# Designs tried in a protein design chat: VH-VL binders against Stromal cell-derived factor 2-like protein (SDF2). Part 12

Target 1, 181 residues: Stromal cell-derived factor 2-like protein (SDF2), of Arabidopsis thaliana (Mouse-ear cress) (q93ze8)
Amino acid sequence: VEITYGSAIKLMHEKTKFRLHSHDVPYGSGSGQQSVTGFPGVVDSNSYWIVKPVPGTTEKQGDAVKSGATIRLQHMKTRKWLHSHLHASPISGNLEVSCFGDDTNSDTGDHWKLIIEGSGKTWKQDQRVRLQHIDTSGYLHSHDKKYQRIAGGQQEVCGIREKKADNIWLAAEGVYLPLNE
Key: E = the ipSAE of ESMFold2; O = the ipSAE of ESMFold2 at other seeds; V2 = 0.75 times the mean of E and O plus 0.25 times the DockQ between their complexes.

## First folded at step 2 (VH-VL; framework fv_acimtamig)

Design a3d (from a3 with heavy chain N31D; at its last look DockQ between E and O 0.83; V2 from the best seeds 0.00; counts 0 for: pae E 3.7 > 2)
Fold by ESMFold2 at other seeds, look of step 5:
Structure a3d (fold): chain C 181 residues (1-181), chain A 120 residues (1-120), chain B 106 residues (1-106)
Amino acid sequence: as target 1 above (181 residues)
Amino acid sequence: QVQLVQSGAEVKKPGESLKVSCKASGYTFTDYYMHWVRQAPGQGLEWMGIINPSGGYTSYAQKFQGRVTMTRDTSTSTVYMELSSLRSEDTAVYYCARDLYSSGWYEDYWGQGTLVTVSS
Amino acid sequence: SYVLTQPSSVSVAPGQTATISCGGHNIGSKSVHWYQQRPGQSPVLVIYYDSDRPSGIPERFSGSNSGNTATLTISGTQAMDEADYYCQVWDSSSDVFGGGTKLTVL
């Protein structure tokens, strides 16, 4: 199944099976922006992300997402954008990944390059991909480093500037909008 | 071998601007962030900001917001730091310093420094 | 806003162990890096990630970090170790340097 612009998807960390998660709880350190974590369960309403194009491009809802495209990911429940910057992440001190903005406020810190592993031309469900942040060059990353008291059992999500096995993600569960073409 | 070679010393008047260059060699220029750090005579190190040469993204220390601009030229592997509206307290040695890409947040190689004197 | 505090000077006899402290609130939860600056020269990284040595740094340089204090230790101190030493962390999207410690070897 093709991932199209407008689809609401869960992103699963390949190695740990945790899903990219956020909710309206800010980081206690770093930027103070809305926290982004890996969530261990499959049933979670806070793990949906809407695939959106960058403003000023011609991509429309229902278009396939091509390899190398720059995209935004909007957290479905809070409407904030998956974001990164040069703040240190809370556990490992890597690049902080947060949610920022709203339906009318987005900046270049919300822009991610889709990198499809292998020879795929368009993004499909269960395909191995990386998301490279445009401003920082960091890859969306997670690892077996868990929060304890505030987000117990959830794992840190951060940006890492080096390609590693731990920055591979899969589009898992979701509502995949039909392909226009 | 990693080298960071900076432009030569300058003498400036208050209200002018300075622009220091830092030419990198011995590594893949766009894979590493570059910091700018200054040191007033007899004083400690003061961080000014950081640039990602890959796309030119910058982040500046609050003290310098609005006065500092960092740029790069990937064709010459050179970063630039411009500081405007100079004051006598901007007299310092200015350093560029490379951040370690994969496990960064520290400066593993430093340029030779550029003395900028701001005098009336 | 995060502050690193170093003593302004430390004196040690040749061959003895020098200890340079870097104080900060909960610094033990941060990664601490150390730089040596000889007079008239650029800083040189001597310790990173609390205790790791870059290639070419003598094993007499070591570091530790716990609680509210990080420490640079120079065993068998030599005259060539006379320099200013700075601790550094990355905090809240910025480098934070300590004020520096002048090590005098007498």
Scores: ipSAE 0.443, ipTM 0.813, lowest interface PAE 3.3, mean pLDDT 91
Fold by ESMFold2, look of step 2:
Structure a3d (fold): chain C 181 residues (1-181), chain A 120 residues (1-120), chain B 106 residues (1-106)
Amino acid sequence: as target 1 above (181 residues)
Amino acid sequence: QVQLVQSGAEVKKPGESLKVSCKASGYTFTDYYMHWVRQAPGQGLEWMGIINPSGGYTSYAQKFQGRVTMTRDTSTSTVYMELSSLRSEDTAVYYCARDLYSSGWYEDYWGQGTLVTVSS
Amino acid sequence: SYVLTQPSSVSVAPGQTATISCGGHNIGSKSVHWYQQRPGQSPVLVIYYDSDRPSGIPERFSGSNSGNTATLTISGTQAMDEADYYCQVWDSSSDVFGGGTKLTVL
């Protein structure tokens, strides 16, 4: 199954099986923006991300997402964009990954390059991918390091500039919009 | 064998601009951020900003916002720092410094420094 | 913005242990890095992430960080250790340096 623009997907961290998650709880350090974490459960309404093109491009709802495309990921419930910048992440001191903006406010800190591992030309469900942040060059990353206070039991999600096994994600559960003809 | 080789000393007049180059070698240029830090005579280190050479993304210290511009040329592995509207307080040694890959947020290798003198 | 405070100078006899402090509000929750600058030379990283030592830095250099104080420690201090020492953190998308400490060995 093809991942198309407009699809609402969960992104599973391959190594730990935690899903990319966010909700209206800001970081206590760094930017103070909305936190992004790894969540252990499959049933979680805060793990849906809508695949969106960068504004001003010709890609539209239902188009396939090509390897190497620059995309945005909108948190379905809070409408904020998956974002990164030069703040240090709370646990590991890597690149902070947050949610920022809203339906009408987005900037280049919301832009991610889709990198498909292997021979795939378009993004498909359960395919191994990386998301590389355009501004910082950091790969979306997670590890078995957990919060104690805020989001207790959830994993840190951060950006790391080194390609590692812990920056592999899969599009798992979701509502996948049909591919355009 | 990481090397950061900076352009030579300069003498400037107030109101002019300076542009210092920093040529990197011995590593993959686009994998590491580059900082610029200056040091006025007899004083401490003052951070000016950072650039990601991979895409040219920059972040500047508030004090220099609007006067500083950092750019890079990936074909020559060179970072540039330009400071405009110079004044005598800008007399300093200007350093480029590499941010350590994987750990980030500190400067593991420094250029030799470029003395810029602004005479009033 | 965040402020780091260092003593202006520290003097030690050869062979003694030098201790250079770096004060900051809740600095123990931050990662502290240390640079040595010998007269007329560029800074050199000697400690990063509070206590880690780059390859080529002698074992007599060590660091710690807790509460409101980070500390650079040089055991068996030698004449070649005379330099300015700066602590640094990354805070709010900015480098923050301490004011520097001149170490003299006499």
Scores: ipSAE 0.468, ipTM 0.824, lowest interface PAE 3.1, mean pLDDT 91
ESMFold2 (binder alone), look of step 2: mean pLDDT 93; pTM 0.948
ESMFold2 at other seeds, look of step 2: ipSAE 0.378; ipTM 0.797
ESMFold2, look of step 5: ipSAE 0.387; ipTM 0.800
ESMFold2 (binder alone), look of step 5: mean pLDDT 93; pTM 0.950

Design a3f (from a3 with heavy chain E107F; at its last look DockQ between E and O 0.03; V2 from the best seeds 0.00; counts 0 for: pae O 12.6 > 2, placed apart)
Fold by ESMFold2 at other seeds, look of step 2:
Structure a3f (fold): chain C 181 residues (1-181), chain A 120 residues (1-120), chain B 106 residues (1-106)
Amino acid sequence: as target 1 above (181 residues)
Amino acid sequence: QVQLVQSGAEVKKPGESLKVSCKASGYTFTNYYMHWVRQAPGQGLEWMGIINPSGGYTSYAQKFQGRVTMTRDTSTSTVYMELSSLRSEDTAVYYCARDLYSSGWYFDYWGQGTLVTVSS
Amino acid sequence: SYVLTQPSSVSVAPGQTATISCGGHNIGSKSVHWYQQRPGQSPVLVIYYDSDRPSGIPERFSGSNSGNTATLTISGTQAMDEADYYCQVWDSSSDVFGGGTKLTVL
């Protein structure tokens, strides 16, 4: 199943099986922006991300996402963009990953390069990918470190400039829009 | 309340290095980005780079990559900018500027500026 | 590298409205910030996120951003508004400034 622009997907961290998650809870340190974490549950309405092209490109809803494309990921429930910057992440002191902006306010801090592992030319479900932040060069990264003790425990998501096994993500559950043509 | 106090003016020769300090007070130093911006005489503002004082991560403008280094000392709440291999075109006022805690996109407080003159 | 273009100067009579443009490819999709710099002084933020005004900045300062042009507008222009004005965005991995506009109040 191909990932198309407009699809709403969960991104699963390959090593830990946690899904990329956000909600209207700001970080207590760093930027103070909306927090982004790894969530342990498979059923979670706050783990959906809408795949969007960057402005000024010709990609439209239903187009396949090519390897090396620059994309944005919009948190479905809060409409904020997956974002990164030079603030330190709360646990590891790596690059903070947050959500910021809204439907009408987006900038280059929301831009991620899709890197498909292996020889694939377009992004497909359950394919191993990395997301490299354009502005900081950090890879979207997670590890088995928890922010706090809550039911199910959530884990830190951050940016790391080094290519590591813990920067591998898979498109898992979602509503996949049909491929054009 | 928020203050950014920079080191004093300097005169340098071509080929030397400069190091300007920027001491922050009135806020939590590690929660805000610090930028360096310069202004040549009679010219506009030119962004040089950004440092996150918490982790020490940096990003530099392409023009200055390889010549600029930004560091910080969290115990003194001070950011440093070092520019090497100076040339006469590096004569400028050098500003440190803080961005707001919430975004890192604009500069709400500026240092007083440090004039650096590079002459033979 | 992303380029912001400003007129080098704008002249206005006291009490009239001054408009200072900042041109950039698809700048309407970016957040634009504006700084005032009086002679011999450090820059001062006057508008951020296209149209928001910091505390202490007179309400006659306003901003807009659409398409390929952002605009700083000063209504009821006063002699104290005579300064250089810079627009700024964050693009990719760089802060980018416009070349600056000298506002002259006659």
Scores: ipSAE 0.007, ipTM 0.497, lowest interface PAE 12.6, mean pLDDT 87
Fold by ESMFold2, look of step 2:
Structure a3f (fold): chain C 181 residues (1-181), chain A 120 residues (1-120), chain B 106 residues (1-106)
Amino acid sequence: as target 1 above (181 residues)
Amino acid sequence: QVQLVQSGAEVKKPGESLKVSCKASGYTFTNYYMHWVRQAPGQGLEWMGIINPSGGYTSYAQKFQGRVTMTRDTSTSTVYMELSSLRSEDTAVYYCARDLYSSGWYFDYWGQGTLVTVSS
Amino acid sequence: SYVLTQPSSVSVAPGQTATISCGGHNIGSKSVHWYQQRPGQSPVLVIYYDSDRPSGIPERFSGSNSGNTATLTISGTQAMDEADYYCQVWDSSSDVFGGGTKLTVL
C-alpha cells in the first residue's frame, strides 16, 4: 500500500516493534516540549501520525511520497509536529525528538527527509525507511533504553547522526488515503 | 487546571486499615506516575510507593512492603492507597503526588493531603 | 538506604539571602529536586533537576549541585518564604527525601 500525503500511519521501529508514540505529556527536562516515545502495544490511539508536505510546496493530499522528499509528521490526536533540535534526549543524551507547534504553527524543526532503503521510488507500507531531520541531520532512532521507574516503561526515541540499524522504521497500521495518480 | 483531590480526614483504631483516594483531573490520568508520600506530625516527608496507572504496576518502599496496596480506577481517574494493620505511628497526613511518565523523577503536583489519626 | 542530610533550621532577616544545604554521598551525580511546604499546606515544587524552576516560581529561587552538596538559594528572602524545605532524589528504586529545613524569616 502506497503512503500518500494525508495518510495517518503508525511508524514501527523495526528492531523492537515499538510504535512511535506521543501524548500530552511534556519532557521533564530538556526543551520541556511534548514527549515522543516508543510504545510497546499495537492498539494505541496515540501512535497515529499524519503525513504532510512542507509548507510552500506543490504536493497535495493523495500524492505519493517520493524517496528523498522532505515531509512533516503531525501527531493525529494532539496536532503537534514531530520535531527535533539540539537539546539532549533524557536517557542517552542524543538529539531530543519532541512534538511542537499546532495546525497553524510549524517551523523547519518539523522537517524530515524520507530515505527509502533499497531501490524503492515511493514510500509503501512495511518498507524499510529512515527519517533524517533536516536541521540537525539526526536520524529518527530508538533503542532498548526505557523510561523505567516500574514495569511497563516506554522506549526513548531520539535523533542520532550515525546511520544504524536502530533508525529503521516501517509504516505499519494506518488509514492510507488512496493515491491520486 | 491540574488537580489532585483526596478523600477527607479519618480517625482509625489500631489494627484497622485505611484507604485514601486521590482523584486526578486536568490531564490524562494514565500518562503520569502517581506516588504516595506521608508526613507524621512534626516530621518530614516519607515516600511510600509508586503506581503506574496505565498498567496498574506498583513498587513500594521496603518499610511498607506487605502492608500497603496501591490501586487505580481509570474510569474515574482515581488512585487508592490502602495501609493495613495500623499503629499509632501511622498517624500522618497522606499525600498523593504526580510525576512525569516519560522523563520525570520529581513531584510536580501534590494533593491537598488527608489526615489519618490512629488512636485507641 | 541512600541518606540526604539537611540542617534542621536556617534563620534569615528579610531581604537577606538564605542558603539551604542538602548533603549526600556523591549527590552531584544525581538530579536534586526541592519542595517548599508552608505550615498546614502540601509541598510545592520550587526547583527540579538541580537548578530549573517550574513556571510560577520566582527567579529569586535558585539551585546548584556538585560533589557531595546540593544547595537551594533564596535571594531577597520575604516573610512568605517562611516554610519547610525538602530536597529529594531518586536512588535505585526509591525516592529519598532530606529531613527538611525550617526557614525562619525574622
Scores: ipSAE 0.023, ipTM 0.606, lowest interface PAE 7.8, mean pLDDT 89
ESMFold2 (binder alone), look of step 2: mean pLDDT 92; pTM 0.939

## First folded at step 4 (VH-VL)

Design e10b (from e10 with heavy chain N57R L106Y, light chain S91D; framework fv_emicizumab_arm2; at its last look DockQ between E and O 0.05; V2 from the best seeds 0.00; counts 0 for: pae E 12.3 > 2, placed apart)
Fold by ESMFold2, look of step 5:
Structure e10b (fold): chain C 181 residues (1-181), chain A 121 residues (1-121), chain B 107 residues (1-107)
Amino acid sequence: as target 1 above (181 residues)
Amino acid sequence: QVQLVESGGGLVQPGGSLRLSCAASGFTFSSYAIQWVRQAPGKGLEWVSSISGSGGRTYYRREVKGRFTISRDNSKNTLYLQMNSLRAEDTAVYYCAKSPRFGELYYFDYWGQGTLVTVSS
Amino acid sequence: DIQMTQSPSSLSASVGDRVTITCKASQSISSYLAWYQQKPGQAPELLIYDASNLETGVPDRFSGSRYGTDFTLTISSLQPEDIATYYCQQDYSTPFTFGGGTKVEIK
């Protein structure tokens, strides 16, 4: 199944099986923006992300997402954009990943390059991919480092500027919009 | 050739204000993050503030946050640092420096010659 | 904040000597480390980026290396024009931090 612009998907961290998650709980340090974590459960309404193009491009809802495309990921429930910057992440001191903005406010900190592992030319379900943040070059990353108080049992999500096994993600569950002809 | 030229330094009393400018040429200014780095007389280098190419992201060292404002005018190829509530410890040569990678905040590949700010009674 | 501990703070060496300057990061910064040279009375200039890559126009007697969080700048054969203060800097995350500097003199 191809991932199209407009699809609402869960992103599963390959190594730990945790899904990319957010909710309206701000970081206590760093930017103070909405936190982004890894969630252990498969059933979670706060793990849906809508695939959106960067404004001013020709890509439309239902178009396939090509390898190397720059995209945005909107958190379905809060409408904020998956975001990164040079603030330190709370547990490991890596690059903070947060949610920022709203339906009408987005900036370049919301832009991610889709990197498909292997020879695939368009993004498909269960395909191994990396998401590289445009502004910082950090890869979306998670690891078995868990919060204890805030978001207990959930995993840190951060940016790391090295390719590692821990920055591989798969599009798992979701509502996949039909591919345009 | 990349050029960065700072101006606006001078002598100011504690509590005063100055506005530094950095005129850029020889590269597409709006494509690159730019920073202010300072060096107190006889001391080492200290990062002060950075701004992304679009101007949408700003970063400050803790000691200047709330007192200094970094900005840029991409139509004039000029970086600014508005410095308010100046203190003696702000005395330094202030350098303008650019990042080498498009849209990213990384190391500093080109530096200006600096402008001296002296904060003294 | 990431602390960059640079050593030595100063050194004096003869022309032709091998000179080694060390920076230690307080946490992993991958290879996001730059080295700068600042000659007396001048602005800093980039020597090395990403721990080991020589900037264009820098003499090949300069080299950089990384072992874990330990970073080394080496001048294989010191020349009179290498009199300067050398700084390391991490560019992994803000605040960007510099080492304290190493003043290199010819004895």
Scores: ipSAE 0.000, ipTM 0.586, lowest interface PAE 12.3, mean pLDDT 90
Fold by ESMFold2-Fast, scan of step 4:
Order: C-alpha cells, then sequence, then structure tokens
Structure e10b (fold): chain C 181 residues (1-181), chain A 121 residues (1-121), chain B 107 residues (1-107)
C-alpha cells in the first residue's frame, strides 16, 4: 500500500520493533520541548504521525511520497511536528528528537528527507526507509536504551549523524488515504 | 569580506550585568548561525552559546543557562549576549564566531577579535 | 557532554620538522571536527573542517585525518609563523567542546 500525503501512519523501528511515540511530556533537559520515544505496544493512540509536505510545494493530499522527498511528520494527537536540533539526547548523547510547533507554526527543523532503501520510487507500507534530518544530516535512530524513569520500558529516539543499521524504519499500521490518479 | 566586531566588554563587579554586541558585515546575516566563545586569561577556548540564523533556536552551556541570553537583530546585522548575575569565573575574552552553512550550527569559519570582560571586586 | 582529549599539551620542534597533534573524542562524532590556530594576542582562525578539509587560504603543509574517534593534525614542515596554540573542536552536538590546546614552540 502506498503512503500518501495526508495519511496517518505508525513508524516501526526495524531492529527493536518499537513504534515512534510522543506525548505532551517535555524533556527535562536540552530543548525542553515535547519528548519523542520508542513505545513497545502495538495499540497506542500516541504513535500516529500525519505525513505532510514542506510548505510552498505543489504536493497535495493523496499524492504519493517520492523517494528523496522532503517531508514533515505531524503528531496526530498533539499537532506538533517531528523535530530535531543540536541538543544532546538524554541517554546516548546523540541528537535530541522532539516535537515542536503546531498547525500554524513550523520551521526547517521539522524537515526530513525520505530515503527508500533499494530501488522503490515511492513510499509503501512495510518498506525499509531512513529519515534524514535536513538541517543536521542526522538520521532518525533508535536503540535498546531505555528510560529508567518511564514505566513500560520506553526507548530513546535520537538523531545520529551516520548511516547505521539502527536507522531503519517501516511504515506499519495506519489510516492510509487513497492514491490520487 | 566577512567581518565580526565585538564590543561592550569591561570591568564589572560580581552580581553585575553587561551586554555584549557583535556587529557583522560581508555576508547575509540572517542566513547563518553565530556563537559566543570565551577564553579565560591563559586558558583554552570554551563555547558559551549559539543562535540559529532566524533566531528560532538558541543553545547554552549549562553554567550560563538562565544567566545569559543570546539574541540577534537581523535588521541591524547585530548579535547580542546579555550577561546577568556575573561571576569571577565569567572573566574572559568573548569572541563571536560564524558558522559556514545556511541556517544551522557547524564549525566556526570566521571569528571577531574579541572583547574582554573582567568580573572582579 | 562529549569530551575532547588533546595531546600533547605543548611541544618544541625545529623549523622544517614534521609536527603531529592528536585529539580523541569520548564518543563517535563521525567527522564533525575542526582545527583552529591561535597566535599570541590574536583571535583563533580555522585551519581544517570536517576532520580533513583544508580551509581556503591555509597553507597545504597543514592536513587532518580521522581514524574512528582519533583525529590528527599534521604540519608537514614547521615554519616560524606556525608558532601558536592549536585547538580541536567537535561540532557534532551541543555543548560544543574544544580540546585543551597544544602550544607549538620553535626550539
Amino acid sequence: as target 1 above (181 residues)
Amino acid sequence: QVQLVESGGGLVQPGGSLRLSCAASGFTFSSYAIQWVRQAPGKGLEWVSSISGSGGRTYYRREVKGRFTISRDNSKNTLYLQMNSLRAEDTAVYYCAKSPRFGELYYFDYWGQGTLVTVSS
Amino acid sequence: DIQMTQSPSSLSASVGDRVTITCKASQSISSYLAWYQQKPGQAPELLIYDASNLETGVPDRFSGSRYGTDFTLTISSLQPEDIATYYCQQDYSTPFTFGGGTKVEIK
């Protein structure tokens, strides 16, 4: 199944099987922005992300997302954008990944390049992809490092400025909008 | 030609305040991140604070967070560092330094000549 | 914080000598490392960025290399004008951190 602009998706980290998650609790250090973690459960209302284009492009709802496209991911429940910057991540000391802004406030720190592994031209469900942050070149990354203070064993999500095996994500569950003709 | 010129340094008592300025020319000011780096007499370089080109993102070393505020006026091509609750260990030459790439923080391709801040009773 | 351990803290060499300065990061920083030269009484100047790229206008006797978390600055043939303190700096994440510096003197 094609992932189109406007679709709400869950991103699963290939290696750990945890889903990209956020809620309205901020980081206690670094930016102080809304935290982003890996969540072990499949059923989680806080793991939906809406695929959006960068403002000022010709992309419209229902269009396929091409390999190499620059996109934004909006957290469905809090309306904030998946974001990165040069603050250190709490456990590993890599780049902090947070949620920033709202429906009317977005900046270039919300911009991610979709990199499809292999020869695919457009983003499909269960396809191996990387998300590379435009401003920092950091790859969306997770690993088996757990927050000690969070019940349920939520894992660190961060940016790493190197291509590694643990940068691979798949679009898993979602509400997929039909592909435009 | 890129130029950065710091000003505003001087002698101040512990607990006092100073505002440093960095006047920039020779590049599109609003497109580049700029930082403050300090150097205590006879000591090494220490990063203090950075600000993105738009001013939307600011970064501070732990020891100055809450006391120092970095800001910029892109219409005046000027960077500021407001320094409050100054301590003896803040005594240093303060440099402003420019990142080389649009929008984000990287290494420092150009530096100003520095302005001396002395915090002493 | 990422710690940058620079060695030696000082060295003395003769004009024409090959000089090597090293810097070790406490964690992986990829190639996000720069080298600066600071002459007495002057502001620092960029020599090398992204571990091995020579800044425009810098003499080609200066070079940088990376092996894992170990970084090296080399001056292939030391000149009198190279008397300075040299600093490495990681720009991988904030807080940005510098090495302790290496003072280079002519004997």
Scores: ipSAE 0.590, ipTM 0.874, lowest interface PAE 2.3, mean pLDDT 92
Fold by ESMFold2 at other seeds, look of step 5:
Structure e10b (fold): chain C 181 residues (1-181), chain A 121 residues (1-121), chain B 107 residues (1-107)
Amino acid sequence: as target 1 above (181 residues)
Amino acid sequence: QVQLVESGGGLVQPGGSLRLSCAASGFTFSSYAIQWVRQAPGKGLEWVSSISGSGGRTYYRREVKGRFTISRDNSKNTLYLQMNSLRAEDTAVYYCAKSPRFGELYYFDYWGQGTLVTVSS
Amino acid sequence: DIQMTQSPSSLSASVGDRVTITCKASQSISSYLAWYQQKPGQAPELLIYDASNLETGVPDRFSGSRYGTDFTLTISSLQPEDIATYYCQQDYSTPFTFGGGTKVEIK
């Protein structure tokens, strides 16, 4: 199944099977922005992310997302954008990944390059992808390092500039909008 | 300076209702889970209910579930506890308390002064 | 529910004495245990979090430790201002539960 702009999807970390997650709990270190974590359960309303184009491009709802496209990911429940910057992540001291902004407030810190592993030309469900942050060059990354208090049992999500197996994600569950023709 | 101020306590008949408020200041209210904890006269501490920073998740001790409702208004920096079907065993000083900055739910780093609720005929 | 068994229920000691208060959890709670001090007529105040970390402003005479499911609060040299009731609390999972309290008095 094609991932189209406007689809609401869960992003599963390939190695750990944890889904990208956020909610109204800010980091106590770094930026103080809304936290982003890996969640162990499959059933979680806070793991949906809406695929959006960057402003000023010709992409529209229902278009396929091409390999190498720059996209934004909006957290469905809080309406904030997946974001990164040079602040240190809480556990590993890597690049902090957060949620920031709202429906009408977005900046270049919300821009991610979709990198499809292999020969795929457009993004499909269960395809191995990386998300590279435009401003920092960090890949969206997670690992088996878990929080103790903030979201206990959830994993740290961060940015890391090295290409590693732990920065591969799959589009898993979701509401996929039909492909335009 | 973190400050939590409870109000709304008083004398009420069994089966009655009462609404407690907790006014918060000195911190970003919407970022922190907040709790109600009670203490019957001469007795120990008993956790009652918790609510997440956004208000999207609520938790109750078994004995109050269905009778008490915790809520918050983040625009007014105020926590509420609606208590219905009150019983004599609900007689206590009720405290509001906040979790630390990182906590979704855990230990309580600041407490209010408490407000007394007396349930008696 | 996780039961916290706190001992003793009360104690009397002299100024300068070493005081030890214990809590036993009915199951593993890792290090997710807090200690509170409640002085007469006042609200509780956080003393120790994560079993052994002193909250800001707490005197160095207070310490906490963990061995398995056994947790200990120690006052190395009791002072007159330490007259209070002390409570442990697990913050591992809801429902959060407290120990029964230990009333500390000076003889």
Scores: ipSAE 0.005, ipTM 0.507, lowest interface PAE 10.9, mean pLDDT 89
ESMFold2 (binder alone), look of step 5: mean pLDDT 93; pTM 0.952

